# Designs tried in a protein design chat: VHH binders against Twinfilin (twfA). Part 12

Target 1, 335 residues: Twinfilin (twfA), of Dictyostelium discoideum (Social amoeba) (q869t1)
Amino acid sequence: MSHSSGIPASQELISAFGSANTGDVRLIKVVIKNDELVVDQKLNVQSDFETDLELAHSVLQKDSPCYILYKKDDKSIELTGYNWIFMFFVPDNAKVREKMTYAATRGNLKRELGASHFVDEIYSSNMNDFSKKGYQQHKLHQESEAPLTMEEQQRNDEKEQGLFVGGGGSGMHVHGISFPVDSDASTAVSNFINKKFNYIELSVNVDDEKIIFSSSSNIDIEAISSKISSTEPSFHFFRYSHQHEGENLDSIIYIYSCPDGSNGTKSAPVRKRMLFSSSKANVEQLVTSHNVKIDLKLEINSPSEISEESIINELHPPKVEEKKAFSKPSRPGRK
Below, E stands for the ipSAE of ESMFold2; O stands for the ipSAE of OpenDDE; V2 stands for 0.75 times the mean of E and O plus 0.25 times the DockQ between their complexes.

## First folded at step 4 (VHH)

Design s17 (from u11 with K100P Y102S S103T S104Y Y107S T108E P109D; framework vhh_7uia_1)
Fold by ESMFold2-Fast, scan of step 4:
Structure s17 (fold): chain B 335 residues (1-335), chain A 123 residues (1-123)
Amino acid sequence: as target 1 above (335 residues)
Amino acid sequence: QLQLVETGGGLVKPGGSLRLSCVVSGFTFSRYAMAWVRQAPGKELEWVSSISSSGGYTYYEDSVKGRFTISTDNAKNTLYLQMSSLKPEDTAVYYCARHPYSTYGWSEDFDYWGQGTQVTVSS
């Protein structure tokens, strides 16, 4: 439901697409302007679908990313209106930040317009791929490929999320980027290990690319969700002292939070999200390097996903089938 | 067990060439888009190149376009970066990285990284 970039489609774009879907417009060129997806150009049907592909080529600017919503001649069998092709032009010589912003926004654009209208997609850095000849090559490549079904991709994403959820029994040899650690962050980890605090929060300084300290305190489990930002990515360690089946346990919980802006606010910038996701293994190692086992690793998108009930169910799962029922659904490109 | 292992880094003179390789294990390589990301001394992470899961779509950072070529060999579960016309500014640790998407090119995030391989371009 939430959007990865948080950049919304303008009301004019939504209205223009709706009108184009039943009218005479062949293509809509979409750009990001003033933190909105807006209509840059509209061109009407001139000829047949394949011949009009040269119109797509004509609206491209060699140094600027854009989306082109390209209308086919065939109508949808399940939806009102025509079938469309979603085109994303991302030239090599565009600024890296601009390329990243457009990549992060493409999914949001499709969702706001209705993803089911788009029966095909073309992503390319080469202007020539947005032509009749380019489309013919694209179709040949599609027929030679063995694409994953949506269900297969969801299963793979769920398995990847499961590797982080369900405790610190990791035998995984994942080598990540080595991040420098601020002295205050190292001190906070030591204080956590030595049981001075049962909770610490760590962050990443984007400019220095360094793991830094945010906060430390002693909290009850009921307070944990209130410590997690709904808008910024963050890392949390919590020592949960509790009783289970007559045993007294001190379980160490590692939480990585990466909010997606579903509250109507923008998500964190793409580079910041990239840095946090790539550093999560380094942050884990700050605790495990002290020969301390992490009992539960959680990756969340919202503070609302954390509760005493959800933590207990993950630490002490009753059955494999029941654990699956409480697993988070996969979200492409977010975890 | 999921693992990305980079090789092929080293010292090279300006104008020279190097081929970086990233051998992948623990997942079906052909199902994910892959990337190269670099970090020069004292600088932030810089995305270099990405390739779609099919290998049909490639993307490059401006300063490497025409000099670097990203490719995959699905039979060997290997990602390559062929670097030519190397410049001193290309000196960096190069990381192999996995995108969580397969079907629609590259995403905003990376979920797994290799340990990196050092490339030094000097006379």
Scores: ipSAE 0.000, ipTM 0.199, lowest interface PAE 15.1, mean pLDDT 75

Design s18 (from u11 with Y102S S104Y Y107H; framework vhh_7uia_1)
Fold by ESMFold2-Fast, scan of step 4:
Structure s18 (fold): chain B 335 residues (1-335), chain A 123 residues (1-123)
Amino acid sequence: as target 1 above (335 residues)
Amino acid sequence: QLQLVETGGGLVKPGGSLRLSCVVSGFTFSRYAMAWVRQAPGKELEWVSSISSSGGYTYYEDSVKGRFTISTDNAKNTLYLQMSSLKPEDTAVYYCARHKYSSYGWHTPFDYWGQGTQVTVSS
C-alpha cells in the first residue's frame, strides 16, 4: 500500500510557502536534492495570474522534472491566504527512476504544505502546458469531461473497441510516466505504420528501463499465438487484414501480454512485470503518435487467449446490444 | 444524428457587422466546449474563438480580439459569433466545431464540424 517516497519537505520550503501564501511571491519551483524537497527558484508577482503563467514556463528545464507551486489572484474562502495551483512537470527524456521518485513524492509535498491550498493541478510532460495558453486548454478540458450521450457512444463504437479488453485499460486521455525508447524500437514502429511488416514485438530492457525492439515479420493470424511468450511479458502490434460483411478491413491490434503464473506457468519477476505494466501506455503512444488509431487493445496472461475467433469476436461483437455493452471478464479459453 | 448547422453568413462591407449562429443537435450542448474555425480562400484552417462548456471562459485568436464575441444560449442549443469591425482579411468560410477531449496542448482537436457559412467582406 506504500506509494510514498518518504522524501520530506525542507524547513526552508515550508517557511517559503507560508510567506508566499500571504506575500508577493507568484511561484516557487521545487526540486528533490539530497533526498529532500527544496526551493530551487522563487519569482514575484509581475501581472495577473494568467499572464504570469509564462514565468512558470520560463523556469522549466527540458530534461528535468520539477514541481511548481503557482499562486492565483483569488483568496481562499476556507483558509488563510491565496488559492494555489499545483504543477508537476515530468519530461519524457528524464530518467525513469527520477520520474518515479517525483511521482511518488507528489502526495507528500501537497500534504506537508496543506493539500487544501491547491484548488487545481496540472500534470504534463509538455512544457507548453505550463503557459497561459496551456492553462486555458486545461480549463476547457476540465469542463469537457462530461460523459457522452447514448447516441454519441453508439457513433464512437470504434473508439470503444480501442479500449483494452480483459485486465487493465488505457483511455486516449490518460498518460503515464513516459519511458525512453530505443532507436531500433522506433524504427520497428515506423516500419509497421508504413506497412513493411504487419507484425512487430517490443519489449523493455529491465536494467536500462528502456523500450526495446524484439522482432518484426509478416505473419498470418494463425501464427500470432506462437509469437507470444508463455512466461515473459511482451508487447505486440498486428495488422489484421480481413473481410467482414462484404468489406475489406485493415485492423490494428495492440496486445499486452503479462503471464502472472495463475495458470501454473512460471511468471517473470515482480520488478519486470511492474516495468511492463507501467510502460504499456507509452508503447501504445508510439503508434498513436503517428495519427494512427488502434482498433483493438487486448490484455492477456496466456497465448491461449489469442485466436482468430477471439479477435473477430472483439473487433466485431455480435449484433446483440447487451453483448456489445458487456465487459469481457472471461478470457477465451480455446484449445 | 449529431448535427451542427451554421447560419448568418453573407456579404458585408468593411467595418460592418454580422452575427453567425450554430444550432446543435444530437448531444447535450452544455457539456462541451465549442469553437469557431475559419478557412480563407487558398489558406489553411484557422482557429478563431472557443467558449467553455459553462460559458465562463472565452478565448480568441489575437487578430479578432475586441472585434468578435463568442457566446452560447443553452436553452436554444445555439452557439453565436458576433462579428464587428469586419475587414477584407476576415473573408472565409466559418465553421462551428465541437472540442474533442484531450489532455495536452492548445491545439485541442475537433471531432464534429458544421457545413460552414460563407462570410465575404468586400466593397
Scores: ipSAE 0.000, ipTM 0.237, lowest interface PAE 15.5, mean pLDDT 76

Design s19 (from u11 with Y102T S103K S104T P109D; framework vhh_7uia_1)
Fold by ESMFold2-Fast, scan of step 4:
Structure s19 (fold): chain B 335 residues (1-335), chain A 123 residues (1-123)
Amino acid sequence: as target 1 above (335 residues)
Amino acid sequence: QLQLVETGGGLVKPGGSLRLSCVVSGFTFSRYAMAWVRQAPGKELEWVSSISSSGGYTYYEDSVKGRFTISTDNAKNTLYLQMSSLKPEDTAVYYCARHKYTKTGWYTDFDYWGQGTQVTVSS
């Protein structure tokens, strides 16, 4: 219907877009301030539309989401004025609520300005996609890819996702959350890496959206289950020193616990659980950024899933039995 | 191209019902947990409901529990939200969202969103 629901466009933005649509403005940067869509910057036409895409790159701030309304050089055949590109930048380092708010508001912004003015769309977490080179890659992909059936598209999505090869064009959509890290949490990670403690627990402060420190100690593997809450999500790093087949091993185990509960509403609130699951890759990066390899990653819903036996079985899977070869399909990729 | 398209919104009286649909294309629908998220005028985004990739687990915000039902039809690549006993407080834009793929399922962030559909509950 004609009444907007959600965050409205300011009258300045509506007027600025109308003037830009027949005038000399190349781009309008739009941000959300005080629950309103407002004009942040306007830049005039300097060259052809592809060359001027570097202006779009120049107005981005690496940690702040924004929309860019980008004017092409060709005119609309059915509407007064030019064809436009709708650009939406959502950096991984932006706050969870901010990313959600901008993602939900994009459709309303496009509708309030007239969706038919926008003949192309670029959505990405990567600043480089908002450039002449990024646009050319976008267009080459669109022009080179043959139309696929739904089944073929699903198959391709499954392959790309399984291989995590998604650098080629998949960066155009909103991806995971990055959180700031409290100094005590950074200290705990350093103490873990330097072998002062063989165990640390990290958490997330929901109000500040910050990774925080919970505890550190030296424990035996038998104690690990008792460290994990049955009701609250949590992150754990444990260095398991042990012998296997005559070798001394120091295995680094990363545990993400998220109780999904019988009657899930009686555990931590869903929003808290979502914040923890969204930050798990960022928490992993706190260790791997020091060039330290994680030997085992476990995602569990209950402390009861963790035991010495289950950890050993995951680190050192039982040997494949070769004497029953027919239970294993032979003929890999051959005639 | 990956797309999520919502339909079924509209004007309804208190106590009424609506069914929202989200048609999905460009990915293997049965591999992902899916969600409905809403935003009331002047309010923050509120998670409403999620369904696991297997369809075996469904979860609801307490305020809608017993009134709303989330479901999927994998053969039609469609996510549904059946809303009953609607209240003025349910007035919002409703978004279909895809949970990021993880082994733990539906407690992840969202990587793709629909454009939203308006639901207005008023006499």
Scores: ipSAE 0.000, ipTM 0.147, lowest interface PAE 18.9, mean pLDDT 76

Design s2 (from u11 with Y102T Y112V; framework vhh_7uia_1; at its last look DockQ between E and O 0.01; V2 from the best seeds 0.00; counts 0 for: pae E 19.1 > 2, grease 24.6 > 24.2, placed apart)
Fold by ESMFold2-Fast, scan of step 4:
Structure s2 (fold): chain B 335 residues (1-335), chain A 123 residues (1-123)
Amino acid sequence: as target 1 above (335 residues)
Amino acid sequence: QLQLVETGGGLVKPGGSLRLSCVVSGFTFSRYAMAWVRQAPGKELEWVSSISSSGGYTYYEDSVKGRFTISTDNAKNTLYLQMSSLKPEDTAVYYCARHKYTSSGWYTPFDVWGQGTQVTVSS
C-alpha cells in the first residue's frame, strides 16, 4: 500500500471495492465524510450493466457531489475482476468548497483503488448523464475530438451554419425541420416585439407538430423562474429592462427549457424532447426574422437554473483578474 | 455548403430490405456522431439509430434492434442504414441527422437535418 497525502479512502471502502470487484455489487456510492472517503451506499447487480445504470441515477442527490464506482459486466484482461466506470457527479449549485474538495480528491480515490480497474470515466453536473441514455450519449461523443466547451461548440456550429444555399429571398437556409406556427403564437411574437408584453411563452403541439402559444404577460425578473415548468419543455422570451454601468438596457433573453427529472418528476418522453430541441432554431427565428437581436440564449434543465444573478452574470460577465503572487511550475515533475 | 442528402427510399413488401444512404457535405464527417430519425404518417418524430464518429459505437431503438444496421464510410462522407425484415409499421419518412455535441448527455439534440426519404412497406 503506498502512502498518499490528502483525503484517504477508508479501510471499509477499500475492502468493499475489493469484494465488489469479484462479487455481486453493481455500484458503490462514495462520499467525503470527516476528511475520509467512505461508502455511502452499495447496490447489487439486478440486470445488465446498461440497464442497471438507472441505479446510479437513483443514488444521486441534486445538490451534493459524490463519486459512483460502477461495475461493468466484462472482466479485466490485465487485472483480477471486472472493468469499472468511474463516475463523478458535481452539481453546479453545490457549495464551492465541496466542489473543490471532491475535484482535488478524485485522483487519490482512483489511485488507492487501482486506476487500471477504471476503463471509462463520466464527469457531469447533470444527474441524467448517469443513466442508460446518458451513457449512450457519452459513448457517442467519447470518440469525437477532445471535448469542446459549450461556447467553442456553439462557435463551431455557427461557423458551419453560415451558408449560402442558392435562391429563395434571404439567400441563406439552414437544414432542419421547419414547424408550422399557430396564428396565436405569431401574434404573441408580434406583441413581444412591439413591446405590448415583456414576456411570452411558446410550446410545441406534439400531435400537430406545430409551434403554439402558451402565455404572455408583463413580469419582473424575479417572476421568470416561476413561469417555467419543472416537468415540460418550453420556450420563453423575456425583455429584461435594467441598468448596467450607468446605461439603461433592454436585453432580450431567449430561454429553452427541457426538464430532466432531477427534481423528482419524470422527464418528457424522448420524442417530445427531440421535437422541442429540433424546433428551438425555428422558435428563435420567429424573433430574429424581425431584425431583432437576441442578447442572451439559455438552455436549462430546471427553473432553478434561472435567477437574476445568473442572468446578469451571463449578460455582463465579470472580468477575471489573476492573482500573480506565485506561478505554478511550468513542468509537473515527480521523482 | 452544409448539406445532408438522403437516398434509397421506396416501396418494399413486408419482409423485404432497403439500404438508405446519406451523403454529407460542408463539415468534417468523421468528427460527428450521426443518426437516423423517422416520422410515420400522423405520428411524431422517432429516433431510430445513432453511430459514433469512429463507427465504434452503435445504438438502436428497441423495435429495430437486430433488423437495422447503421454504418459509415468516412472516405465517402456517407451514412448508411441497412434495413431488413421490414414491417408495415416501419413506413415513414427517414431523416439523416447530425448530433450536436453536448456536455449534458441526456438530450440528444440534432442541429443539422436532411430533407428525408420516404420508405413505404406494403403489399
Scores: ipSAE 0.006, ipTM 0.494, lowest interface PAE 9.3, mean pLDDT 78
Fold by OpenDDE, look of step 5:
Parts: structure tokens; sequence; C-alpha cells
Structure s2 (fold): chain B 335 residues (1-335), chain A 123 residues (1-123)
């Protein structure tokens, strides 16, 4: 059972979405209430789908995030019903905790409703983007191959380079949501970068919404498992000094540990898990901002998932021996 | 240096036609969405038309729909606006503009502008 790290959809929402595919509903505003995704508002078709985008604008609240499921005018070829646009509004003034919760739940909502229904996605902090003009701009930009800013490039590179091996969760990096970093945590990162320590553990203070320092030490690879909690989520950076094929290597390993209740672990509260999950990218940036490359990213549930062997195999995957196609021995020519 | 140079403006009678051209230099033309914007005397800037980098999407202001056609020639790094059935209300300075690229939002202003070309529709 893939433990959906997000807030579940209510039966009402699921039913409403299903009905909307055959009815006159243009959009469904979805919000999180009492740890459930619920229907906040529904509006019917008034005009063509581009013109009706003004309706999306009208349901937005200045200080509150929301999802808008928006029905297009064209029908799906593959599925019964219409094509839909998934809209995600996250105003800048919203509480950090809310932003993170919504960001972490976005993928779950799409999955529960059927991801294939959504042929487009719009994410913005600007209310004006949820309009006819905004949509047109969106389409214009989708085809644009403009040079990425350095920051954008880094983000893309980060997306391309390191999906956490083992964690099915597409870490949706919500742009702009970062917890402040405590001074001790910053110092720990600096010490790690400067090779004062080859291991650091960081955490998130949920109450203060801050990245905090947990511990630092010099350890061997065999000790990594013992540093991982079976009851609390945490972040780990480890510099693995080792030899491979005669070369001395310093590999940087980033581990996100989040117990889910399986394999003898105790699951943290859903909200806590969401906050930690949403912080993965920010925590990674603490190290990469110093021009340090992370060589391996791991997402694990239990300490038992980490071993020297597992890490080595990930860093240095065994060369698939190209089975030399046995050249069929040339039949001796009949003289 | 980024440069947009508009040409093709002039005086035309009502019902007449004009073709505006905008030659682009200093950036890869085929990678950007482009637009025409106009400003009539004493009025604010008014968006007229936009085209995506591939030409797959074209958009028009309601007042010019059916009369104006936006197009591109990537080989020539040129944006066009074919104007037909011109009206006195179309009198304005017409500017070529590049749509600003952003990953954080889809409502973006223009970041590069030409000097503009005068279009006057008068009997």
Amino acid sequence: as target 1 above (335 residues)
Amino acid sequence: QLQLVETGGGLVKPGGSLRLSCVVSGFTFSRYAMAWVRQAPGKELEWVSSISSSGGYTYYEDSVKGRFTISTDNAKNTLYLQMSSLKPEDTAVYYCARHKYTSSGWYTPFDVWGQGTQVTVSS
C-alpha cells in the first residue's frame, strides 16, 4: 500500500469530480479542512473555457492556498469525460505550514482523481494568472525555450540529477517555500563543507518552522545505520571517503529518513512527515549552495535499508558484463 | 545587443491594408513568444496580438480579430502583422515586443521593445 504522504480526498470530492465530467460544472475549488481534501466551491459553465477562466480568479482568496480543478471544452480521447486543467494557487502571504501542506498534497490529489484527466497544470502565486489572459500567457510560455536563469537551471539540474532513490514521491519543489535555517544548522553545514566533520544530522522544528541542528561527528560508513532514527524523520549528510578501482574518492551522500510504520519503525504524524518531505530540497540546497555536488541521494524508511554494501552498489553499480555474444564457431569448410 | 526594429507603418485610407515587420537581433528569435502592442495618442498601451515561439498559438485582441494576422519567419528573424480592413481607431504607434520568460508565473510583461512604427488611418 503506497503510503500516500499527502492529505486524502474526501468521498464527496471524488464524487463531485466524477459527476462534473458529465454535468455543467466548469470548476471545482478544493481546499484542505480537518486533514481532508474537500470541495469548497463549484461553478457551472457560463461560456467557453478560456472566457470562464475569470471564474477561477473569482474564487481565489488572497491569503489562502487552494486547488482548482478546471474543466476544458474538449473531451478526452482516452478517458470518459473532459480534459481538465489542474490549478494550484499559493499566495505569498500564506502561512508557510499551509504552503507546505498543499505542496505535499498536490500529487496525491491528482493521483486519487486520476492523473490522466489533467492535461495541463498551472502553478502560481499571482491571482492574475488565473484568467483568460493568464492562460494565454501560459500557453505562449510553454513553447518558449528561453534561457533559464541560473537559479532555474540549478533547479532543473537538481530535478534531473537526483531523484531520491527509493522514495516514489516526486519531491515537488514548491518554489519559494523555505524554512529559515537556524544558526547552529548553518554552522554545522559549514563544518561539514570544511571537512571538520564527515557527518551531520539536521532536522525540522515543527513548532518554529525552522531547520535545526541535531548532531555532527566523524564516523565510518558502518555507523550510518546507527545514526538513523526508527521513530523520527531526519536529514543526513555523509562524506564517504573510499577507494574505487585504485582511485581515492570523497562521495557526498544525502539521506532523508522518514519512518512510515513498516519494518519495525514508528510512523511520525502525517503533518510532520509532510513538512520534512517538503524541506528535502531546501536542506539539500544548504550543501549544494557551497558548490558541493551530492553524489547519492537516498530516501529510506528504516535504518536497516542502509548498509555499506547498499551504498557502494548505488555509487558504483556493477558493470553489466556485456555477454559477449559467443561468435558461433565458423563451421570448418568442407574441403 | 537586444534589438527590435519595426517597419511598414504609414498612412492608409480606411479599409486599406498594411503589413508591419519587426526584425529581431541579439537573441534566438525562435525561442521566444512575440507580441504587437499599440499606443494611440493620449491612450494607454494596448496589447494587439501574440504568437508562440513555434507559431502554434496565436492570440488577438477582440477589436482586431478577423482583420489582423500575426506570423513569423524564423529564417529571417522577423515578426509580421498583416493588417486589413483598417479603421481610424487603429491609428497608433505599433511596437514589437518580446514576451518575458519566467518559470514562477505565467503572467509576464514584455522585456524587450522596439522603437515603434506609426500607423495612421485617415480618409
Scores: ipSAE 0.084, ipTM 0.608, lowest interface PAE 2.6, mean pLDDT 85
Fold by ESMFold2, look of step 5:
Structure s2 (fold): chain B 335 residues (1-335), chain A 123 residues (1-123)
Amino acid sequence: as target 1 above (335 residues)
Amino acid sequence: QLQLVETGGGLVKPGGSLRLSCVVSGFTFSRYAMAWVRQAPGKELEWVSSISSSGGYTYYEDSVKGRFTISTDNAKNTLYLQMSSLKPEDTAVYYCARHKYTSSGWYTPFDVWGQGTQVTVSS
């Protein structure tokens, strides 16, 4: 049972690769058409394999993912024919669904052609990485990495099946795609950070999938519940100024509210709820990216779940050691 | 190490029912939301249904709402999709997928995928 999209290689592709493995073809460009992996282009050997890498660059289209099966000049020790490089180009501006389909199909393509033919792999969103210079940089970077075990390689392959990050990254980038942020929302976050307001509300425009501004104000903690919609998902930041154990505190509270139909609320459409739920981390990062610590994170289904008492109990839970009551045994007649 | 294995696909007549299963290994359901995603002939991948990590919240694409039910069995580490009133338009490869906990974007990305199971609805 394979970890793939189920898109098969066409008979033309299988035949073309078999012939190229012993012939004079330098590269085969592969794309997905009509639920099949098909040959889009074949180019013949023109020079040595490093010089011919410019042919790989020449077949790329700036907004369309593709695979390139690229033949080296050295013959395989274990198999008939030559060693190959598997190339996967996923441009940043490709449609997300297309990127997902190509990522999910990569393993099946290699398996159907015989994975042992491919002695190297280049994955990138940058067209320039599929060139002579790009290859040289790939080899330099590869020599700098610690060796991968078979198990580590399998885990890396599994991590890349859903989303592809280009080979030119900073090496420790968190895998993901962020939502666009409206300028009014960015301004509202800045005003919250700079203490112009102690409360802001943010939302997501469902059609544009963009984080947007809803409202800002200066409020007391008792007013938070009235600010939270009973029908629409929403995000809230509040700075709670209070005193605890003789110390003045400004606690920053992040609230995600998603009405679910309980406690007199009305559930939003499923797609909207999923969109807001998936945006929760990106909205949080708007504040934390300003080097600001969030002291309390709450997820609620109803405005009634928020009160001064509930917030205080979460910020300052009773200590078990403070509740221990100990006293000397009573003497008769003294209490 | 991480595995999602789908079973229960097959050939069924219009109006029929199937139950898909996805056996999960290498992670705990209580940490992750799960989904079913399908690919019909000639179409791109299409989200079908999701279930929260607690199992308490379920979400459905509009065309399957009322006909499909997503669920989990914690004792078996198994995700299910009960499909009823099947239509020829439901013909697709159905994939089990895990929601990425730390990401969002144009679409909600999935970080672990199964191999898929074929569902064919025809006479």
Scores: ipSAE 0.000, ipTM 0.124, lowest interface PAE 19.1, mean pLDDT 75
ESMFold2 (binder alone), look of step 5: mean pLDDT 84; pTM 0.859

Design s20 (framework vhh_7uia_1)
Fold by ESMFold2-Fast, scan of step 4:
Structure s20 (fold): chain B 335 residues (1-335), chain A 122 residues (1-122)
Amino acid sequence: as target 1 above (335 residues)
Amino acid sequence: QLQLVETGGGLVKPGGSLRLSCVVSGFTFSRYAMAWVRQAPGKELEWVSSISSSGGYTYYEDSVKGRFTISTDNAKNTLYLQMSSLKPEDTAVYYCARHKYESRGWTPFDYWGQGTQVTVSS
């Protein structure tokens, strides 16, 4: 009995619904008899669909569950025939087994007749809800955005399930997620790679969730700190041309700045910080996808952490043997 | 006004346990899927776990499966993350996040808490 799909619609019911969908029948009362869904009553159209709702009330039995298939005056846009309301009456004083059987069979009835025909559903233990006044109350509550219809709740659950199916894959990850890049930002990266500019700044548009262009120029290393906002997160690429131990080097420096308010300024809102943080690996990839190596990655919370001295010290550490065999600073220049 | 407030972080030894809580206000909690997302120092955000609005579906990042459990208490408008068998690599700031109702852009989340620090160290 529990969740049994073994209670089928009778051939008479299937035929009656098909005929009603294009004909003159307003409602079909359906009951379970001998483990089969059968037509109990059919009533024809008498007036408009709201006025005829009193017919739905008239076929209810106080102590017995039933389904009512109620035809609207609107025709389906996607299907042949009319839109329908699926009504399920389940009185509190009905037998427990009977209530359980009807509840378990409800989904099967909709499936057998085609769930897409039913654009609304009324489920109640109160006979008064199956009337013109009851329907008006039902619509008033729908306008209040709560509670959702069963179809709307199912649709919401399906959307959530779709998001979670991606949860084990790349679609749910903030790690490694691809991002939209504005054309000006792509152009700036190309100009940086082609050595037109030795400095570019990129940002994220919070509303569009896109990587966008902020600025590009040719600067000296002394100017870099002045390019970084003390209040807003930002991304910076700088090509540092210098000499070290007799060699001419062009070092590419990637800076992610996320001010935390520690210098007396307020930090950016959490959502903005999250968007910038989630995009930093993808921003890095905009350069590395051109077969260009990044020589130094810096994550800072204040422009004051960036200077020629601090950059040289990170690129070319002093001649003291480190205790660690491997070094991958998570926050270079921030502590 | 929408608010998500995380608590329960702290210093714990490897193999230990912590329970994180997130109290939400300003929206109908039962209408939204909720998530935990973490960020280790200097690294990108990593999705940890999600729970559907109905509570019928839970999902976990592979590295935390069997060790972490996500749950909700709708009466208290609270999201939980029970963490066991903690490892040093679980060290991160943990954020409570609300899934977008209509997804757009590359992130599936539209609102975040301030975060709670979890440090796993001997």
Scores: ipSAE 0.000, ipTM 0.304, lowest interface PAE 12.6, mean pLDDT 77

Design s21 (framework vhh_7uia_1)
Fold by ESMFold2-Fast, scan of step 4:
Structure s21 (fold): chain B 335 residues (1-335), chain A 122 residues (1-122)
Amino acid sequence: as target 1 above (335 residues)
Amino acid sequence: QLQLVETGGGLVKPGGSLRLSCVVSGFTFSRYAMAWVRQAPGKELEWVSSISSSGGYTYYEDSVKGRFTISTDNAKNTLYLQMSSLKPEDTAVYYCARHKYSSGWYTPFDYWGQGTQVTVSS
């Protein structure tokens, strides 16, 4: 199902758009602030429609999503006022949560202002697409593709909303992400490093865009597989205290688990699994940044892959015994 | 008919290099962000790298930064992944994928190739 952001347009924005539709304003930049769609800035008509597209470029911030309501020079035949272009800039450097929030809010903004005012849409992560040259490339692309009916456009918009917010569909994925660390998770890492606990589990809160704490305890190696979810991705750090070749060792084991739904269990949505996968290096750095070496890194898709024997074999691979070959007869010692 | 066809996989020793190619047809290549995604045996899909449709923005998974380079040749409708300093953990089937939107941000993939096998072993 489609998801809704619930973020409304401010009365100032609605009034500003109404005035701009018959006045001298060329562009209105819209942002989400305090869970409301607000006017960030307005720029007046300076020249013809295509030349003024450089104004759209000028109001973009390289790491912040925004909408631009851009007024054309031609008037609507069926509606009062001008035809508009709905522009949505979503930079690759923006936070995943901001990208998702702006994507989910796009349809609501158009509806509240009157979707029929917008005769064209430009949707891009590239600032250069919001320029005269970018617009010319946009028109060339439109001419190369078959025009969609109003119903097909509506279906595409609904499908897009579901894909960004719904999650769980095949083929969903995210670019590399960097999450801040929740205070409880930071505390758990410190407690692990200071040997208060020999085991911690961390997770990712997708909505809050942060690494969060799941559990901490002191466990024996036999208990580790029971700590790992068979359905949800997770991160685990375990200090394995053991004896090898007469020496007492404390080996730090980092486990990333991402169950694939094998064995008939339901798997987490593909989107969630990809977000966890993209975070595994950042989670690793939470321990290594404290000058602590990880002795073994494991990536598994089932708790059954973890056993004391498998861990010992990875930490201490068996030595290949060379058989002593009787390849040369013994010679008598020289006097 | 929309097609993504990967080539260039093979067996290589640790420290070696390979270049993967993905030839696309059936859509305007320069209008879509493109990606490489890999899957090791028994593991989940792992995003490797993405490139924006026309912006010159590239993104990499942390484990491959400095070792892999993603690039496009729009005239040839071809996406490349130059892989260097290969490690045994890079062993996987590598898929060429198209982002549903030309944005190059947090977006789903809608089309995939059939994959090309990369094996890093002595």
Scores: ipSAE 0.000, ipTM 0.170, lowest interface PAE 13.7, mean pLDDT 76

